# VH-VL binders against a2bn08, part 30

Target 1, 238 residues: a2bn08
Amino acid sequence: MAEARLQRLLRVYVLDTSALTDTRLRSLLGSGSLDEAVRRFAELIASVRIAYGVEVYMPPTVYEEARRFLLSNGVTVQSFEALAAWITIKPPTRHEIRIPASIVRDYVEEVRARLARGLRVAEEHVRRAFEAGGLYAAETASREARREKLGAIIRGLRERYREATRHGMLDSVEDLDAVLLALEVRGVLVSNDEGVRRFAEALGVISIDPPKFISVLQGLLRHSKTGGVAREEAHSTS

## First folded at step 6 (VH-VL)

Design r6 (framework fv_traxivitug)
Fold by ESMFold2-Fast, scan of step 6:
Structure r6 (fold): chain C 238 residues (1-238), chain A 122 residues (1-122), chain B 107 residues (1-107)
Amino acid sequence: as target 1 above (238 residues)
Amino acid sequence: QVQLVESGGTLVQPGGSLRLSCAASGFTFSDYWMTWVRQAPGKGLEWVANIKQDGSYTYYVDSVRGRFTISRDNAKNSLFLQMNSLRPEDTAVYFCARESRYTLGDYYFDYWGQGTLVTVSS
Amino acid sequence: QSVLTQPPSVSVAPGKTARITCGGDNIGSESVHWYQQKPGQAPILVVYDDSDRPSGIPERFSGSNSGNTATLTISRVEAGDEADYYCQVWDYSSDHVFGGGTKVTVL
């Protein structure tokens, strides 16, 4: 009874890059290395697909980004492809998808507000650089010390500018593709990005974070009362 | 102008198989998600299955998953429902319906066929 | 949401207003659609997206949706409005969900 209800709620998932690059993957999947975590993630997805017909998707743009990250962080090609084998990789059919004008209008308003914040952050750091330059001229500081101070101000600008303009905002083609694919396949988006999840929610797409996703899949396996063909197939494919 | 015509409904014994067809006309069939909705005698409407425009995605109500297969042939403007391992509770009028287009998750059925009766009994 | 609750029947006199409710937890946050079905006939869409009407449906048909209740309202009811009426919503977890149906009898 409860299992049937869980299957109705949790039928289809779409992964964005954060689902595969989340730093908590190692601990959540009980492994010491990222490579081992990826292999265990593949086994988990395979198990729920075989036992419950759970489908997992990702766009090619997310596939490429995740592959680049994982291979650069010690994951083997074999481990990544083992995971990808249980995931349906396809792009959203962008020409078929329609977005309400209200959502586009809200997005435009948010972009405008964030551009204004970014300008204020830039102006503040220009002011700081000017003041720092004046102080160093007065104190006869070395060229090395002046370069170090300017570098610190530039780093502060970049950090605060990113916070003002990009944090919590839908800001990549990969993330948009994940949301659009989730909408198209009528699935649940798996993402750790607040901006991506907020945009998905505005479109009526349910989203969960990677830890919750893993917990849900493990819960499905624990609450299993399945028999017949599904259980027999799972056992025979051990 | 839009017309949907179901066929294939008949009396079948429990455990038997049956294929339903729906012939569509008056619209660009390949532009729409299509669905099967059933209604047991004297009961309400129940969604059964739906299929994306190009056939790439299919979804089913749990009670028929693994037993029923929805498919389409866009060249022939036809929708199908292959029904296997039929049970008495599958007895119903099966309607072919067109899902709304240009909606974001708020899908409804704008056109329906007249239905075809499937009776599963010994 | 897994269940939509409709009253089994509603009786109304000609020229009066019939109101058919569709109950569901937080249904006001979903788009509700309404279908009319006469005996031996296919359902037809009478209201979609809470309150919009398809071309050819009389203005006497209207809808509303707030909180836990959506309502189909048929004003100045005619004998020809006698039918079963079904509400329907869509979501990612349940796909399409129909209410149990309400038989409207015009006395």
Scores: ipSAE 0.000, ipTM 0.491, lowest interface PAE 14.7, mean pLDDT 84

Design w0 (framework fv_emapalumab)
Fold by ESMFold2-Fast, scan of step 6:
Structure w0 (fold): chain C 238 residues (1-238), chain A 123 residues (1-123), chain B 111 residues (1-111)
Amino acid sequence: as target 1 above (238 residues)
Amino acid sequence: EVQLLESGGGLVQPGGSLRLSCAASGFTFSDYAMSWVRQAPGKGLEWVSAISGSGGYTYYADSVKGRFTISRDNSKNTLYLQMNSLRAEDTAVYYCARHYTIEGVDRYYFDYWGQGTLVTVSS
Amino acid sequence: NFMLTQPHSVSESPGKTVTISCTRSSGSIDSNYVQWYQQRPGSSPTTVIYEDDQRPSGVPDRFSGSIDSSSNSASLTISGLKTEDEADYYCQSYDWSDLVVFGGGTKLTVL
């Protein structure tokens, strides 16, 4: 039973957008272009589905987001649809899926805390810009130097604001749908987003990053050749 | 006075496990994100892992993902690093470091470092 | 993601000024703050510069940081060089994907 449960858990995967937009995809699949990488990924998924019954899912929201990204980055419609043909596109059954109230409460508290941090980041950078403006007026700096200093402060604001509010946080419908679908199908979530993975973990959903996912599938195919032969020989002789 | 003191280092066989601890004092521990940073003998600094002040968010370098787990016990002012499936390449002095936080915002720099604890992975 | 490149070593005489560069391979050096750490032989790192150009309490004003957008680099400058400044120096920045990235380190020798 335990063995059957483990095999079931390892046979079902749900992809979020990062699984298909990871910049390492070309290298991991040994390809010269993203288009070729997508085609090789399709072949890999097809092979594990045929050999082991591995199921790969993604919600329609992730499908649309991934499609937009890949087509904008040199992937042909034909290559993307070849990949999508081996992926089960299914929305989570939102009305049936239940999330513990404690997890929702914790999420709401974290959102509130991060919004407060974002405001503090904004206030800090407003203060810094005000002070820098005073210094530049006193020192008769050129207009270009003043513009460059302001630009640096604005860049610092944008980066810190993103880190305070978005980094490590579940912040999109696409990501939520991927987590909910993984929970529903009792699958492993494939994502390199720490916020998405953290939320999934709180719900009891196992997650792995895209490089590990590809490695697992490749390893599974290699193992099937050696393990299958050994098992069949054992059954024949014992 | 802020103090960070690491412990738990030692000699371990490849494939083995080890748990490092960092005892913090002199500040409100739960207000600060913490990191582990390592340094192989004669080499440079390499960031390993980070954890938010609440413990709700954890981050890992690609080289240790799936093998190392960072955690903290804010009631004991202690940071932990559970290291599994150790490799020769993990041999290093491991430092505990505090992230500077201003008005609840992590600034992603280290204002205080511990003394370090040596982990040697060798057969 | 990105790398921070420092010279392996620099050397200078006492009383002189030395500058250590830290060049970012991808993305703008301006987009995220740069810190500098000093590590003397047998000691833990200590912060000498944070957020591009700020000095922690207790760090002498001989230490300064700067950003050069045109070369996509940060610099640590130590004026009035003293023998106790002999150490390894590391720059550090951050981004969304890696969180924390260190430069390879520069060994400063004071002759």
Scores: ipSAE 0.000, ipTM 0.394, lowest interface PAE 17.0, mean pLDDT 82

Design w1 (framework fv_emapalumab)
Fold by ESMFold2-Fast, scan of step 6:
Structure w1 (fold): chain C 238 residues (1-238), chain A 123 residues (1-123), chain B 111 residues (1-111)
Amino acid sequence: as target 1 above (238 residues)
Amino acid sequence: EVQLLESGGGLVQPGGSLRLSCAASGFTFSDYAMSWVRQAPGKGLEWVSAISGSGGYTYYADSVKGRFTISRDNSKNTLYLQMNSLRAEDTAVYYCARHYTIEGVRDYYFDYWGQGTLVTVSS
Amino acid sequence: NFMLTQPHSVSESPGKTVTISCTRSSGSIDSNYVQWYQQRPGSSPTTVIYEDDQRPSGVPDRFSGSIDSSSNSASLTISGLKTEDEADYYCQSYDWSDLVVFGGGTKLTVL
């Protein structure tokens, strides 16, 4: 049954929002505009679906998020509809999907570790603020200078806290839906988000980044055009 | 100087859509979280939505969740609000506002506000 | 979630002191900072008080903010009232989910 699973994984892909918002997407598909890149992406997906039966999925939550981003960044409704026409929009069956308790345990343990790191970051910045306050206690130091120094320390706290608690973690419903859908359809997850990919891989879901996904699809079309050895090899394995 | 200029308001029928823009200048746009705050004619202020400086985190009031989308293009210094399935009660002046914080992780206030743009949802 | 309740209107003579209250319906007023915004007719709001009792640069010391935990309320006090102070005043705080909550607003008339 492993063989059947592997064959299906090579033909089915699930996109998260980062698959359509990756800054490398424009250069890989077209350099002119995001609208042109979206149209070329639609053509690419259509071509591999028609030629090889490649299926591309997206949860409704990811679809809405991607649509909002693209329309807000110069993509026309027509271009987005052309892309959506070749993607199967389907929610994961959340209440029926089962995950091992060991994965939940590991996730909880990682959350706890990250909360502890966040607390250490907070404590460090409280210490810095206390020390800076001592230096700025004199009334001769301007009120603006004292406020800006404290503000800088707090901005540093926020940045370091986000790094400690959010970086590399699964932290959105959209991302979870993409992973769950990939698990359900036995597909490959397309994402450049480290936290999303880590969670997917823990569930046994293969993940690739958007540049690799585009490369794979373009590779399929090049092999189709080239023919010969590639075609013979494919038929020889039958 | 910090400037925020809203645009995109107008008259739209119930069920329609409209996109608001807020052009920011005078500061490093990507360093600041931004909000949309609305005010119905003769009524008080109502917070609508917020977005982090990177755009990675978004927040919505329950009254607009699922219908409105906040987004930003940091390369263009522009904040957006996509409004779908508009209702008569969405009629308001929509303000773009910048978050400023001094003494805590969640303790921001709106230090600069745009001029507002009027959205009228009527048949 | 909670509501912030303000009086609909207050009025006072020039030179006198006025206090506008902002009462939290659920949870402690001390749970989150309170800001105060001033909005003159036809204008955008401007901040007069942030983080309970701080004044932005340019706001006169006649404006002050305070918290009263016993009544679960915040107050904006304006002393030495001037006709230029006529405006709507809004308090604002946060809930535990980082959602912004505004008070209903108070119309200040200086007569």
Scores: ipSAE 0.000, ipTM 0.389, lowest interface PAE 15.5, mean pLDDT 82

Design w2 (framework fv_emapalumab)
Fold by ESMFold2-Fast, scan of step 6:
Structure w2 (fold): chain C 238 residues (1-238), chain A 123 residues (1-123), chain B 111 residues (1-111)
Amino acid sequence: as target 1 above (238 residues)
Amino acid sequence: EVQLLESGGGLVQPGGSLRLSCAASGFTFSDYAMSWVRQAPGKGLEWVSAISGSGGYTYYADSVKGRFTISRDNSKNTLYLQMNSLRAEDTAVYYCARHYTIEGVSDYYFDYWGQGTLVTVSS
Amino acid sequence: NFMLTQPHSVSESPGKTVTISCTRSSGSIDSNYVQWYQQRPGSSPTTVIYEDDQRPSGVPDRFSGSIDSSSNSASLTISGLKTEDEADYYCQSYDWSDLVVFGGGTKLTVL
């Protein structure tokens, strides 16, 4: 029973941006360029859709972000549109989707905790900058050395602040749309983002990473069309 | 528990020399910048000298520059102040003090102070 | 170089509130943190306020620090005065040129 439910869920997937920007995509699809990888990915999705009725979705916000990334990294418009042709681009029906208030409360509490951590990180780096420019460096360091040290401290602040406030947190409209769409279509979310996956799981949405997604699709292509598809349809109607 | 214990104070004649020590315990000594702060009898606090945790950077008040040398031995958890060409004006209780530190970055204020050691410069 | 000026002495009765000022002679008081140290007779100094208005663990809420940019001064306020608050109080600050600067100290008498 649980197996039948999982099998039905594995027919519907929703991609977030990380599913199309994963650096492993090129090697997983056995291609020398990102453009070729995108074309092979299109062929893979087309094949499983035709053979097994697998549906792949992405929200328009993810489409636009992925398009911008891929075109900036050597993928042609033709290759991207060939991929997009086999993906259903659909926004989540935001006004009709409801989430429990308890999940919102937990999210707000986590945001508050992370903002407090970020403030402590900022305060620490202000102290570091002051020490580097004042007490322990003022007498013996050149202006160039002080500027270099200050630059390093500012870079460290930005990195640790991002880690404290954003890592493992749902923080973009694109990511939210992917989760909401997965919830709406009762599909599996494909994401390499820990924060996106945690939020999806809190809502009962199953998530997998892009390498696992490609593996599942390739596995489906190695099974008999007569046996696999016919069994699934019998299961859903009976 | 953090402990700072000064020693080496005493009576010395003008022009003489004296070396103060501060034995530190209860913390990772090399992670903290240290200072010497003095207080003349019945007077206020005056900062004398500071040294970074590594010992790579040293700082002095104008009144002692060229006469006093701050140093540390991190293997012995000990801070030193070598005082040369002593003057009557150097008569004071000398405190060692630990700088407040966040992950190895020291600040300009003190979180722990020793008990002090009296230096008297007189004939 | 700059100086920090404090009143020589202040006095107040138990249960009342006192405020000790610390005025900076040059440069802005709010450009750098101000600390406050308490020194009881025969004892080493201990920190009662750091970074303008922060209290170390174990220092009661009766102690508070503040900055007044208009008078170029920092203040230590002690409410609900107790006899054990009788001590000398020192403010301390710094800048890029003056590494550690102490105020002259204020003798608090609780009568």
Scores: ipSAE 0.000, ipTM 0.391, lowest interface PAE 15.1, mean pLDDT 82

Design w3 (framework fv_emapalumab)
Fold by ESMFold2-Fast, scan of step 6:
Structure w3 (fold): chain C 238 residues (1-238), chain A 123 residues (1-123), chain B 111 residues (1-111)
Amino acid sequence: as target 1 above (238 residues)
Amino acid sequence: EVQLLESGGGLVQPGGSLRLSCAASGFTFSDYAMSWVRQAPGKGLEWVSAISGSGGYTYYADSVKGRFTISRDNSKNTLYLQMNSLRAEDTAVYYCARHYTIEGWDSYYFDYWGQGTLVTVSS
Amino acid sequence: NFMLTQPHSVSESPGKTVTISCTRSSGSIDSNYVQWYQQRPGSSPTTVIYEDDQRPSGVPDRFSGSIDSSSNSASLTISGLKTEDEADYYCQSYDWSDLVVFGGGTKLTVL
């Protein structure tokens, strides 16, 4: 039972968009460029698939989003396709996947609450802008100073609105597909998105972040190369 | 008339458990998020836990996470707080409170409070 | 995470005006609404101000709330002070990481 669980935890992973768009990929894979990092990531996934039968999945929606991001950030088509060649692109079987109706109801309720909070943030900043504009009109403030003050208020609104409505929220079809696919294949979700991970957790799906995922894969390869020697040395010491 | 009535408080030893109830009346209970707020003798107010109107989303203060469970039964208009692994520091009057709403908008502040129920964790 | 700091106590004579401050330790005080609760000895809290400066029905206009962005604080002002105003007062705000944050409370004594 324990061995079956270990086999499962090490063998099936599902990537969401954040797993492939993580700006830390260069650092995590010891690369100077994102393109080289993607190539090394492809080699890593290929190696664990060949050595241990590790399966990596992503839904088509995640494939399309990741491709768009990576190609826009200096990754070549050849490098991306080399990575994608070792990943199984598969949509979740949505009509067969069952989730409790309570989760859907709670999601709708959370969306409504966040929309209401976002409107409050907007109204608050409109009030502040109106008051500030009145004060600046009464003084001899320059047109440039007034424009800078308005810009600062708009930036504050944008930041607070995003925090109120988007932070920690499942808000894309790509993210939903990744969670549903992970549930379907009984895999581990790879994501650094708090909202995606929270939703996965509610469904009983285990999630890890991209640094942990890369660490696990690298650890598997080290174990493969030194397993026998390491075990014998440990036994000798103990 | 909105009314919230807590019960279930009492004396309990450290490591013990208690279940608090809050009976709501005078409003459509399922339309409102609810919270538990506590106050140690001679101390200030401390938020403990919150639950959405449907019961699907729950929130906890770090000090009680893993030990307390908030729940509700909308068919009985009742809010619950299951308190496990109680500590001396959990000694307080526990209030249930209704979250303020404006035309269906939830807020993180309260318009109605219960009378409170005393929980003493001692000896 | 942030904290809300209030003075422990304030005192004033009947008929005078008193102001209780509530200072936010991090983030802007005007980023999220501030509420004020009144608690008389042996009683449950009641709301006297919500959304920075709004009064619930039944609360006298002697009670007012304000925000001062320069000191990063909210204030509760009670004018025409009466003996029945003697109570503990708590400010409260929130952010998306801390759903409900209370100030430490201020004991108002009416001489």
Scores: ipSAE 0.000, ipTM 0.389, lowest interface PAE 17.1, mean pLDDT 82

Design w4 (framework fv_emapalumab)
Fold by ESMFold2-Fast, scan of step 6:
Structure w4 (fold): chain C 238 residues (1-238), chain A 123 residues (1-123), chain B 111 residues (1-111)
Amino acid sequence: as target 1 above (238 residues)
Amino acid sequence: EVQLLESGGGLVQPGGSLRLSCAASGFTFSDYAMSWVRQAPGKGLEWVSAISGSGGYTYYADSVKGRFTISRDNSKNTLYLQMNSLRAEDTAVYYCARHYSTEGYRDYYFDYWGQGTLVTVSS
Amino acid sequence: NFMLTQPHSVSESPGKTVTISCTRSSGSIDSNYVQWYQQRPGSSPTTVIYEDDQRPSGVPDRFSGSIDSSSNSASLTISGLKTEDEADYYCQSYDWSDLVVFGGGTKLTVL
């Protein structure tokens, strides 16, 4: 039973969007274009499924997000669908999944902390805008100069607000679906996102990053190719 | 009266392991996030790890990720730090500290500290 | 991803005022609260300032904290300096990943 559980953990993976949008994907798969990398990834997943029974899942929400990103970045529909053909696209059974109240409490506490930090960022930028407005009014600055300064303050607010509220946080339906699906199928989550991985680990879900995932699959294929050569030799003797 | 008492420190060889404990009393332990903070002899404070009140969220300094594991047992009011693959640079006094904020949810400061337990990693 | 930089040491005579700076290397000092801790020789740290400028009960009003956004720094000011103020002082904040960051510490000598 312990061995069966370990075998399942090594053979079932769930991808979030970051697994397919990783900028290292081209280099990890030894290809010059993202389109070729996607095709090689499809071949890799197909090979480990056939040889070792490795199953790869993704939620429909992740599928749609990954599709939009990849098609916008030079990947053909044919190449993407070739990859998707070897991935089981399945939503988590949300109404049946249960999580401990302690995890919800910790998440609520984290949300509150981040909202408070966001408010501080907003307050600082309100102060900056007030002071800048006073200075430009006093100096009879042009309309364009005032608009440019206000735009700079707003851009600074947006950037720091994002850092304060969203960085390292589980904040999307796509990410939640990936975690819930991993929990349901008792698989390993593949993600580059620290917030997603942290939430998954709190639920007892093991997570790895995309480079590690590709490394594991390529490692399995190296063993398979070595075994395949030996098996081919054995077959040739018959 | 809030009290934090560390134990488990000692002399260990490089590559060895130690488990530190921090016994808490005088407050509702499960309501507070806790941290381990270390200080090498004659050096400054370095944050090591933190854990949420429920134990659901854990945080680690880059220098200890993959080697140290923070955990807690709220039924025993005890915080733990499992230290594996110890290195000479891990030599320090290890403090447990309680997180506090006036609003209870942001930018905590350490309002209570234990007395510390010395970990020496030496051959 | 950032450092909090403090002077290694400061010294001043009793009755004078001393200021210890804490400068954030990247990102705004205003992104998170800054706390200040005092550590006397052989003792655990204690909080003298929290949330930029607040004093815990029992900390004398000679201790004050401030933030200067233009220099990206926080400051701890101790007026009416006393011999018992001799200690190491540490600033502390959080990064955007909720990881604790300490300054390198400042040794205050009162002579």
Scores: ipSAE 0.000, ipTM 0.430, lowest interface PAE 16.8, mean pLDDT 84

Design w5 (framework fv_emapalumab)
Fold by ESMFold2-Fast, scan of step 6:
Structure w5 (fold): chain C 238 residues (1-238), chain A 121 residues (1-121), chain B 111 residues (1-111)
Amino acid sequence: as target 1 above (238 residues)
Amino acid sequence: EVQLLESGGGLVQPGGSLRLSCAASGFTFSDYAMSWVRQAPGKGLEWVSAISGSGGYTYYADSVKGRFTISRDNSKNTLYLQMNSLRAEDTAVYYCARGRYDSLEYYFDYWGQGTLVTVSS
Amino acid sequence: NFMLTQPHSVSESPGKTVTISCTRSSGSIDSNYVQWYQQRPGSSPTTVIYEDDQRPSGVPDRFSGSIDSSSNSASLTISGLKTEDEADYYCQSYDWSDLVVFGGGTKLTVL
């Protein structure tokens, strides 16, 4: 009984973009390149689908985002499509999915807090730029040196603002679609994005990170009593 | 006035479970995030877990993830911490603390008196 | 993602001024608010400073908070020290990854 329940929990997965862009993917799959890692990932998913009926889903929005990222980072079209062939690309049925108002309220509150935090980051960097400008007066520093200093401050602002407002936050349609699809198919969400996972768990959706997902799939194939070339023959009663 | 009253602490064996409660009064409970903060004997403050006003979002320190579950019952103005697989290093006074709802950051404006949890054989 | 470092202990005579520092290990101290909590022996923590430099109602103006971006630290300053100020003091800030980060605490002895 417990085994049947566990087996159901291990059979349906939904991937978000971070599941396919995780930098640990190459190491975990024993691959030298991202392209090779994607191909090995495809083989792993195919193997568990064939052997155990494991279903892996991805919304079209995530498919498009992951495709763009992977192709820009050395993955061939053939390798990506080989992976996608074993994944069910399906949009969530948005008009039928209901979310508790409490979840929406919490989301709105967090957005407000993060926007306010972003403003503080912006204000701090304005102050830094003002102070740096005073230090690099016309008579002591070159125009090029002052421009580079300002550029560094602006880069710092952009990085810190992104961290303050976007890190750990559900902030894209792609992420939302992955969570909604996981809720709809009663699947496990695969993501290394903290904000996506928090939102999913608030809806009762179980989430795991990509290393755990790969470990689970490899574990399913390992220790299979019919998965080896050599089988243990039953001892005959003489 | 704001009041937070913890209960449920006590002596428990390693590997055991314990459930802490925090009774809140003097404010609209559902409008505030709540946290559990612990302090081991003679040691500093360590944040344990937080829950949003509606209960939709929960947060955990790495040391307790998978073992502790924070929850709340807004109809009873009560916060809970379910502690499973307890270890000796979980021994501490556990404080209930109110997170400031309208702040830019998550911080505490009111604290309970604390309840002692001792994990010992 | 980051740590807040405080001195383990400080001591000073009654009537004098003491300053307790809280240094952030990575990222700017100015990026997030810093709070300060006072914990007297056997008591629960209470807030003495919130949002960098704000005092809750009932906290004496002898307590003040400040931020020094150049040293990446926050400071709690207590002037006109009284015996009743003897306590442990904790700084606390926020991080997107670690919702609440506490400093290690500073034991203030008034001798």
Scores: ipSAE 0.000, ipTM 0.440, lowest interface PAE 14.7, mean pLDDT 83

